VHH binders against WD repeat-containing protein 86 (WDR86). Designs and how they scored, part 34

Target 1, 376 residues: WD repeat-containing protein 86 (WDR86), of Homo sapiens (Human) (q86ti4)
Amino acid sequence: MGGGGSALRVCADHRGGINWLSLSPDGQRLLTGSEDGTARLWSTADGQCCALLQGHESYVTFCQLEDEAAFTCSADCTIRRWDVLTGQCLQVYRGHTSIVNRILVANNQLFSSSYDRTARVWSVDKGQMSREFRGHRNCVLTLAYSAPWDLPSTPCAEEAAAGGLLVTGSTDGTAKVWQVASGCCHQTLRGHTGAVLCLVLDTPGHTAFTGSTDATIRAWDILSGEQLRVFREHRGSVICLELVNRLVYSGSADRTVKCWLADTGECVRTFTAHRRNVSALKYHAGTLFTGSGDACARAFDAQSGELRRVFRGHTFIINCIQVHGQVLYTASHDGALRLWDVRGLRGAPRPPPPMRSLSRLFSNKVGCAAAPLQPA
Key: E = the ipSAE of ESMFold2; O = the ipSAE of OpenDDE; V2 = 0.75 times the mean of E and O plus 0.25 times the DockQ between their complexes.

## First folded at step 17 (VHH; framework vhh_surovatamig_d1)

Design j3 (from n5 with D59E; at its last look DockQ between E and O 0.22; V2 from the best seeds 0.00; counts 0 for: pae O 3.9 > 2, placed apart)
Fold by OpenDDE, look of step 17:
Structure j3 (fold): chain B 376 residues (1-376), chain A 122 residues (1-122)
Amino acid sequence: as target 1 above (376 residues)
Amino acid sequence: EVQLVESGGGLVQPGGSLRLSCAASGFTFDDYWMSWVRQAPGKGLEWVATISQDGSETEYVDSVKGRFTISRDNAKKSLYLQMNSLRAEDTAVYYCAREPEYYFGWDNFDKRGQGTLVTVSS
C-alpha cells in the first residue's frame, strides 16, 4: 500500500502554470517561471516566496538561478537578469525577434535559443550580444555548452575551443555545434527525422546525446560530427534526457523511462508506471524521480526499476522536477510548486561487492616440478 | 490544418451558467486529449480542464471543481465546457486546446482556437 505521501508544502502563488523550475547551486532557493509572466524566488527552508520578479510582458518560458543572479527568458523575446535579494531587474537582453525558449549561463556568458532560428551569446555584465549563431532552418529549442577546458587540447580543438562549443537542437531535425569564439558552425549533426527536443553533453567524452520526436536518441561526436549510436527502443518522442555515470536516462511520450548504456546504446532498464508522457526526470542517490503528464511524480529504484513511491497532488502536468537533499520539488502547469519528503527512498546501500578474497589467486603455485635430468 | 473554433461565450451574472462549445477539424479528434484553458485580463494562460479521448477521464483545476464540467462528442468532433455558479474571477477568454502527443514545457497548448470571451459581471 504505497502511502501516497502528502506534500510538505504547496506553493500556489503563481497565477498561471509553471513552465520551469531552477534550483540554486547551494540548494537554498528555487526559481519558478510562469505563464503569468512572472518569476518567483522561493526559500527551500520554509517554502516562502522571497521575491516576485515582475517585468516580462509575456509568459516566462525558462529560468536559471545562479548564486548571485536569476535569469529568465520569455515569449516577449527578451531575457532578464534579476537581483536575487531585491527582486529587481538588473538587465534586459534584447535582440531576439521571437520567443526565447531556453537560456544557459556559463563562464559569465548567457546563451539563449529562440524561435527566431538563432542562438545567441551575451555578456552577462554588459548585457550586449557578443555572437549570433545563425544556420538553423527552424526554431532552436535546446542548448548545451562545453567549456574550453573540457575540450581535448588537440591543435585543431585549441583554435575552435577558445570560447568553448555550443550545441543547439532545432525543430529542423538537426543539432549544430558552434564555435563560441568565432560564431561559426563547426558541425551539423544530421540524422534525426524529427525535432530535437532535448540534449545532454558528455563533456569528457565529447559526446552529445540528442532526443527527438522521431522516438530516437542519438549519440554524436561533437568534434567530428559523426553519429556514434542510435537508440531506437522508444515508441514516442524523447522529451527529456539525463546523463548519470555513463548511463543515459530518457523520458518519452510513450510513457516510459529507459536507461541506456551510453557506450553501447543498450537499453538496460525500462521504467513503467506512468499513464501519460514523461516530461521530467532526475536521478538522485540511486533513485530516479520522474514527472509526468498524468500530474504525478514517481520515485523508482534506479537499479531494480521498482516503483517506490507515487507523489499525488498536482492537477496538471509536472513540467520540471528538482531534488536536493531529502526534498523533491515539483513544478506543474497547475500553477503550483510542491515540496515532497523523499526520506526512506534511498536504496539500501548495496553491500560492498564481496571483496573477492584475493587469496585464491595466489594458490596456483604451479609447482614447476623440475623434471629430474636423467643422467645420460 | 488543425482548427479549433470556440463559441458560447458572453456576459453572465454571478451565479449564472454558460456552456462553451468547440468545433474541431483538421485532425482525428478522438485520438487526442482535449483541454480548456483560459486567460484572464492581465494574467497568463491558465489550465481549466482536460478530458481523455473517450471521455472516461476528466481533470479540473481546483478553482472550478464542482462547478465546471468538461465533455466531448467525438461523433460531432466537439468539446464542451459547462460552467455553473460562475464567479467574477472566471472572467477570461476561454480557449479550446488540443493536447499534444508530447509535452514540452510551455508549448503544451500550442494548438488552440481564437477563444471566446466569458464575462461575469453584476
Scores: ipSAE 0.039, ipTM 0.575, lowest interface PAE 3.9, mean pLDDT 88
Fold by ESMFold2, look of step 17:
Structure j3 (fold): chain B 376 residues (1-376), chain A 122 residues (1-122)
Amino acid sequence: as target 1 above (376 residues)
Amino acid sequence: EVQLVESGGGLVQPGGSLRLSCAASGFTFDDYWMSWVRQAPGKGLEWVATISQDGSETEYVDSVKGRFTISRDNAKKSLYLQMNSLRAEDTAVYYCAREPEYYFGWDNFDKRGQGTLVTVSS
């Protein structure tokens, strides 16, 4: 299908663990954020480091790569925007008073979550905070965004839905739904008895799925605040979630991945092979890719559950994975980015149909930022 | 405040043995999986071994299986690594690390000690 197959490459320039990996929308560049306080840009064509992004004064916790700009957040309480071509820092976003754990760039808006118990939205161009979302009683770990065009319109709520809805998950055991335009809390999603670690949205159905240290996943109507379903078979923290059509995949500290029917909560399949926690998930073209604390990535046939391949080479936990074309990318706390040729992976189905949006590709491990999926 | 203090490192000849210790304080030690992680000069971090809360499950990187034994004493709030048949490639700083609470990537190595140096040289 694509160009010629490349041999496995190892990109080891970072001098600290890689905490996150982001692929550009056009698939030509990768961004890694590291414990060494830097981020790096890489070419997908040859695996070479194209730029070193220096400026953060503590570890880079998360990153997101756009076509012409890179965004990083850090334990130094700041977020930075960088020029992809020059590597120069274009903007520093100041205001958080503790670790910035996650960011999400969408629709020329920058959202952030922090251990300072707040989430915020910022003007990308001006660098100024436009709203603060305050009300969580503890750290805000994860967030997801539902754009205004993905929400139903009502005459009474139309101005309140302008700007969309932000959903946040917290160590206080709740998720909250915020009106971005007003800054007001629209709903508090109560039910978890532990920290809310990960969150994905099914925007057409107005449903949030939350995973928690209480070993459950819960589904919620984000408009009404109603708890719709509880998924109870995991025996450890639910670290990561991926929503694929009407299926939910979950990775857990119990060393399994489970597949669930989103509509009913029925567990359809359990994937076993991991020797430690499942830290990353990515579904691609009928194949389920995983990353684990045992330093191995794995590929499973999603339908049958059969293990097809084990990717060995990393020496420490794989924090993040991405798949583009015929290449699996794995980023690890061993400081390496590794590229794996996945052409000819047995049992893989045909490529999926063209997508309306690439935003779904950013769902991953703990605190999975969700993207709307195209409805059928 | 979480504190982890490693000890027991030193210089040994190939084929020799060392026992590393880690004293834990500032958290409920019995509630967490614990790991040993090492870093050779100029290399990235390498997971070595992990042990469950009650010690019933252990896992090791393949290169140390049969040579290293992880153990814990919950009464003493201590983690151990018995290292036998040491090789030159085992030379590294060894860290004691607690299981992350939230698994965000950046916190995988946040709750750790300062490390103890093991040098295997003839």
Scores: ipSAE 0.526, ipTM 0.807, lowest interface PAE 2.3, mean pLDDT 86
ESMFold2 (binder alone), look of step 17: mean pLDDT 82; pTM 0.829

Design j4 (from n5 with S56D; at its last look DockQ between E and O 0.62; V2 from the best seeds 0.55)
Fold by ESMFold2, look of step 17:
Structure j4 (fold): chain B 376 residues (1-376), chain A 122 residues (1-122)
Amino acid sequence: as target 1 above (376 residues)
Amino acid sequence: EVQLVESGGGLVQPGGSLRLSCAASGFTFDDYWMSWVRQAPGKGLEWVATISQDGDETDYVDSVKGRFTISRDNAKKSLYLQMNSLRAEDTAVYYCAREPEYYFGWDNFDKRGQGTLVTVSS
């Protein structure tokens, strides 16, 4: 199994853990945000750091890269917008009074969540807060946005204000649905008995899926506020979710990933191999990629559940992963960004290689690492 | 306020032993997995060892297996690392860490103490 492709690159310029990474839509650039209080832009073509984004006065908690701008948020209570080409800070968004945990940029709107118990929306260009979403009784951890054109139309009252709906998840055990244009709370999604850690919306964003420290995932109608389904079987916090092809994938502190039918709640597969929590999850082209607290990333065949590769090299938890083309990107609290060649892992069937004849006995050699045999 | 205070580091010859301690306060210690993490000069953080809430599961990075033992005393709210057969490569600042509460990247390791320096030389 030695090789699966080319040697990886290791990008170790940060002087602190990398908390998040974001890939540009065109795949040409990466953005990393770090405990060292900086963010860095990287070229995917050669793995070189092409900009150092300095200005935050505490660790960078999260980031999002667009084609022309980079966005970062921080424990310094601010969000910053940066020019991708020059690396200059273009805007500082002030108003939060505690850690800004997540941001989301869509349609010239910047959304943020904070430990100050609020979420906010900001005008990207003007730098001013447009709305404050106040009502959570504790920290706001996660966000998702449903644009007005993604919501069902009805002849009754305006179901979404012209600005769409924001969904927030909180340590208070609830998710909330907010009308962005008015700032009003439309629904409170009650049912979790622990913090809401992760959240995804279906396309076009009618159903929310929430994962929680209570070891469940729950599905909700964001318009009515009704709980539609509970996904049980995890035995630890549900840390990450991905929705694809009407399947929900969930990563957990119980060291597994599970795949569920979104519409029925049936668990159809469990992926095991991790020695600690599953901290990151990405589905790409029939392959399920994971990052773990055991410092390893992994690739599984999503349909069969078969472990295809283990990516070793990081020395601490992998906080974030991304996949583009034939490259897996892993970012870790060890301060490194690693690039991995995954060319041999595309999910399309390939003809099996000819099986080698075993006309002679294979000797066991002491001290050789047991490499998995190539599956037939 | 969550606090973790490391102690027990020092200078030691190769082959020697040290015992590190971590005093925990500001949270329900018994409810959390605990870890030791180290940082060699100029290097990134490296996970060293982890122990479950009741101490029944432990795991170690390969380079320290058989030499280091993680333990905890829930009555004293303390975490320990017994370090035997020390090597020059074990030189680092050692931090104790609580498992993440919310698993949001940046909270997977939040330095709460100064750590304790272990120097293995000569």
Scores: ipSAE 0.574, ipTM 0.832, lowest interface PAE 2.0, mean pLDDT 85
Fold by OpenDDE, look of step 17:
Structure j4 (fold): chain B 376 residues (1-376), chain A 122 residues (1-122)
Amino acid sequence: as target 1 above (376 residues)
Amino acid sequence: EVQLVESGGGLVQPGGSLRLSCAASGFTFDDYWMSWVRQAPGKGLEWVATISQDGDETDYVDSVKGRFTISRDNAKKSLYLQMNSLRAEDTAVYYCAREPEYYFGWDNFDKRGQGTLVTVSS
């Protein structure tokens, strides 16, 4: 009788659906962006709303919480920076001419993607656009950034690497790799036959993984632009991706999550139990957490694939999930943020594989029986 | 432009029945999954029912299972919700919604009508 654990806290102060949830680096605060045109800062300690971020003229599409500032983007074509203590808007980034879909803050730079077919990079402090990345033929949906120090010090990479690489995914079916310093398109990743919906980077491997409406995941060398692998088993759009320990987890419209070996493209596990699309996933300490269009979150044992718990309470799609410590955070289009206790879901630490006693390998003393040289 | 126009709402007694209709225009209706969602007073949006393009697959929120039936007529570009054994808790504005092509949080069910009010009251 899997005790559908009641939420620890329900935060229902938004007047519209929550589109995104961001956890602070220290795990002490949450930021939600909503259809009501506002963002809210929450304390993880008590679930109280600490600040209401008001200023956008349309719905908030995405948000990112940093230590010192909160960032939101909106259908009003703007990005805003907020003071996390006072809730005041510190900066408005203007330049996009359509919906800003995603933002990413890294290395004191703000990256944005938009339905205006561009990605942009902004100086966080100055609020000025530093570069526009123009080349996609349709909406830019997702983006990821690789810092210069994560790129191989190859001579060709050095020039490209001065500002890092931005990877974007678009509804035009392509991903693009951009040199941030020059603004030039370094590579166009071609192969998907549908929109690129999600993207994750394996920075050490210089590999991008893209998920698409064509139901495939593709691995790319971001430097050469070469397609390395195609992951073909989903029967619906690949909506979300997570890379953990050389495993790729994918959530799909086919109601499944799949685990893949990043290096081979082999599907090693399929997680079933969802009644609708998998909209969010998060790996944490051996447990895979999922959010779904069926308004439920789930916890799976990541190794066995076994369903451990279903979190019921939302009334609409869970758009985003975060995990910190022993708490699962779910944000839903029902307008609620829910906190769940995830204690006891830790799979028993698999006993370390028995140290194969290397002792047995050494005993084959091949006694070189020196054949006695028969005296001639 | 995508248009969805709901109708059929009204006042009904507990235990009564109501049939909602939705007229769709501005897109290829039979290419999309369709849903009913509802919003009760003072509450957030709730998913109610979904139907596949061909009508072969349907799904319902647990609270309405066995009472509500979603159907569609692709020739008429119409979506329906037959509601039986109505309860006070079913009181809400009901929206016809097109399932999203992209499953981004903010893009979910972005195409819905103005809604029709269903009030279940003795």
Scores: ipSAE 0.490, ipTM 0.804, lowest interface PAE 1.2, mean pLDDT 89
ESMFold2 (binder alone), look of step 17: mean pLDDT 82; pTM 0.824

Design j5 (from n5 with S52D; at its last look DockQ between E and O 0.48; V2 from the best seeds 0.54)
Fold by ESMFold2, look of step 17:
Structure j5 (fold): chain B 376 residues (1-376), chain A 122 residues (1-122)
Amino acid sequence: as target 1 above (376 residues)
Amino acid sequence: EVQLVESGGGLVQPGGSLRLSCAASGFTFDDYWMSWVRQAPGKGLEWVATIDQDGSETDYVDSVKGRFTISRDNAKKSLYLQMNSLRAEDTAVYYCAREPEYYFGWDNFDKRGQGTLVTVSS
């Protein structure tokens, strides 16, 4: 028996677009960050707003929710830590001089990336900046963390990995690998001819996958800096990535999602149905969920590529999705958080889909960064 | 500096027509898809229509199909929305928006104008 129906809940308290959503690790709470300059905590049990996190002086660009603390960053150049029970701001992290685009809490450290061309690491508890990572020639858009390596093979690898590695992606067309303990740039990952928009690491944290406005995905060994593979079949910016074991899923401005074998670079499936860019994707239990600029979320059978469901109700681009248990969460620039019942989308194996012509696919053109990517 | 300036809003009776204009500067207008996005009082943002670089592809939200027409004039660096058969539910501030470069959540509606108010009331 298949699941269906409309949204379980619509959470519309924000007075501006929702830029990001984060689910707590225990699944009990959601955090939304908004263009209205606030963040909000929500209970997953009943969908009610539990707290209003007020203090940012501009839009909240990104957020991360832990079980006992919430973290937000903003165009006001700050990061804030909040108590999830009281909603009280516990720390303000000051030092960035432009938009803070991304944050990551890992290994009792807070990492941030900014349009000020730096990444930074901060003590979570003390609020002090520990390191500044300078070297990118333009905005630092994205980051990922590789935790300290337990089984180093060489003295160089042991030293490089001892305090963990931060990987950053930039509008300068490079990714960089930083030794967190020393602050030194360990590798510069050169090859993209456009901004690096998205970045994921494999489970051990040894291989990075980068997506770019140049319509390619690239795989890198982060310790050696070796470019392992280039994935070239997209016809527009690669906006989002998800790595599921040996499979790479990519969402693009060309209105498709593609699935690739990570170790060979072979594109094994293309998912179509979107009328605009694919802004979010999430694999869960054999189902591929997508969010799009056409204001719809979708569920596909990941193996067959069959479109199983369209989630209609949002009125503008879906910026972020999450899946937990039997619930899909969608956050949109329409200002709403929606919860959808996805019970029953797991199904019996199906026949392969009919063969189709690709002659009607379109590519979107997107601009390069305003600053030149080539050094002088 | 990207600049988008909307005009042409106003008060109109149900069944009436308006033409919205958007003057663009500070970027290569011809290279970008353009959109209209609206916000009704007390409601969230709603995508209305999108047009590609040369006008060969357009798309509309279902509620306005057959009533609204998006167009562009690349020589004048201008975007237009012809709104016919207006209804009370079309009352909103209408924004002209450029296709984002980076597609981050906050960036998806960053390159836009200040909006022009359309009020449809008897």
Scores: ipSAE 0.661, ipTM 0.872, lowest interface PAE 1.6, mean pLDDT 87
Fold by OpenDDE, look of step 17:
Structure j5 (fold): chain B 376 residues (1-376), chain A 122 residues (1-122)
Amino acid sequence: as target 1 above (376 residues)
Amino acid sequence: EVQLVESGGGLVQPGGSLRLSCAASGFTFDDYWMSWVRQAPGKGLEWVATIDQDGSETDYVDSVKGRFTISRDNAKKSLYLQMNSLRAEDTAVYYCAREPEYYFGWDNFDKRGQGTLVTVSS
């Protein structure tokens, strides 16, 4: 009788659906962006709303919470930086001419993607656009950034690497790799036959993984632009990706999550139990958490694939999930943020594989029986 | 342009029945899953029912199972919700919604009508 654990807390102060949830690096605060045109800061300790971030003229599409500032982007074509203590708007980044879909803050730079077919990079402090990345033929949806220090010190990479690489995914079916310093398109990743919806980077491997409406995941060398692998088993759009320990987890419109070996492209596990699309996933400490269009979150044992718990309470799609410590955070288009206790879901630490006693390898003393030299 | 126009809402007594209709235009209706969602006063959106392209598969929120029936007529580009044994808690604005091909953040349910009000009151 899997005790559908009641939420620890329900935060229902938004007047519209929550589109995104961001956890602070220290795990002490949450930021939600909503269809109501506002963002809210929450304390994870008590679930109280600490600040209402008001200023956008349309719905908030995405948000990112940093230690010192909150960032939101909106359908009003703007990005805003907020003071996390006072809730005051510190900066408005203007320049996009359509919906800003995603933002990413890294290395004191703000990156944005938009339906205006561009990605942009902004100085966080100055609020000025530093570069525009123009080349996509349709909406830019997703983006990821690789810092210069994560790139191989190859001579060709050095010039490219001064500002890092931005990877973007678009509804035009392509991903693009951009040199942040020059603003030039370094590579166009061609192969998908549908929109690129999600993207994750394996920074050490210089590999990008893209998920698409064509139901495939593709791995790319971001330096050469070469397609390395195609992951073909989903029967619906690949909506979300997560890379954990050389495993790629994918959530799909086909109502499944799949686990893949990043290096081979082999599907090693399929997680089933969802009644609708998988909209969000998060790996944490051996447990895979999922959010779905069926308004439920789920916890799976990541190794066995076994469903451990279903979190019921939302009344609409869960758009985003976060995990910190022993708490699962779910944000839904029902306008609620829910906190769940995830204690006890930790799979028993698999006993360390028995140290194969290396002792047996050494005992093959091949007795070189010195064949007695028969005296001639 | 995608258009969804709901109709059939009104005042009904507890235990009564109502049939909602949705007229769809501006897209290939039979290529999409369709849903009903509702919003009660002071509450967020709630999913109610979903139907696949040809009506072979349906799903319902638990609170309406056995009482509500979703159906579609692809020839008429119409979606229906038969609501029986209505309860006070069913009071809401009901929206016809096109299911997206993919669920991606805020794009998930951007294609819905203006809604029709259902009030269940003695």
Scores: ipSAE 0.461, ipTM 0.786, lowest interface PAE 1.3, mean pLDDT 89
ESMFold2 (binder alone), look of step 17: mean pLDDT 82; pTM 0.831

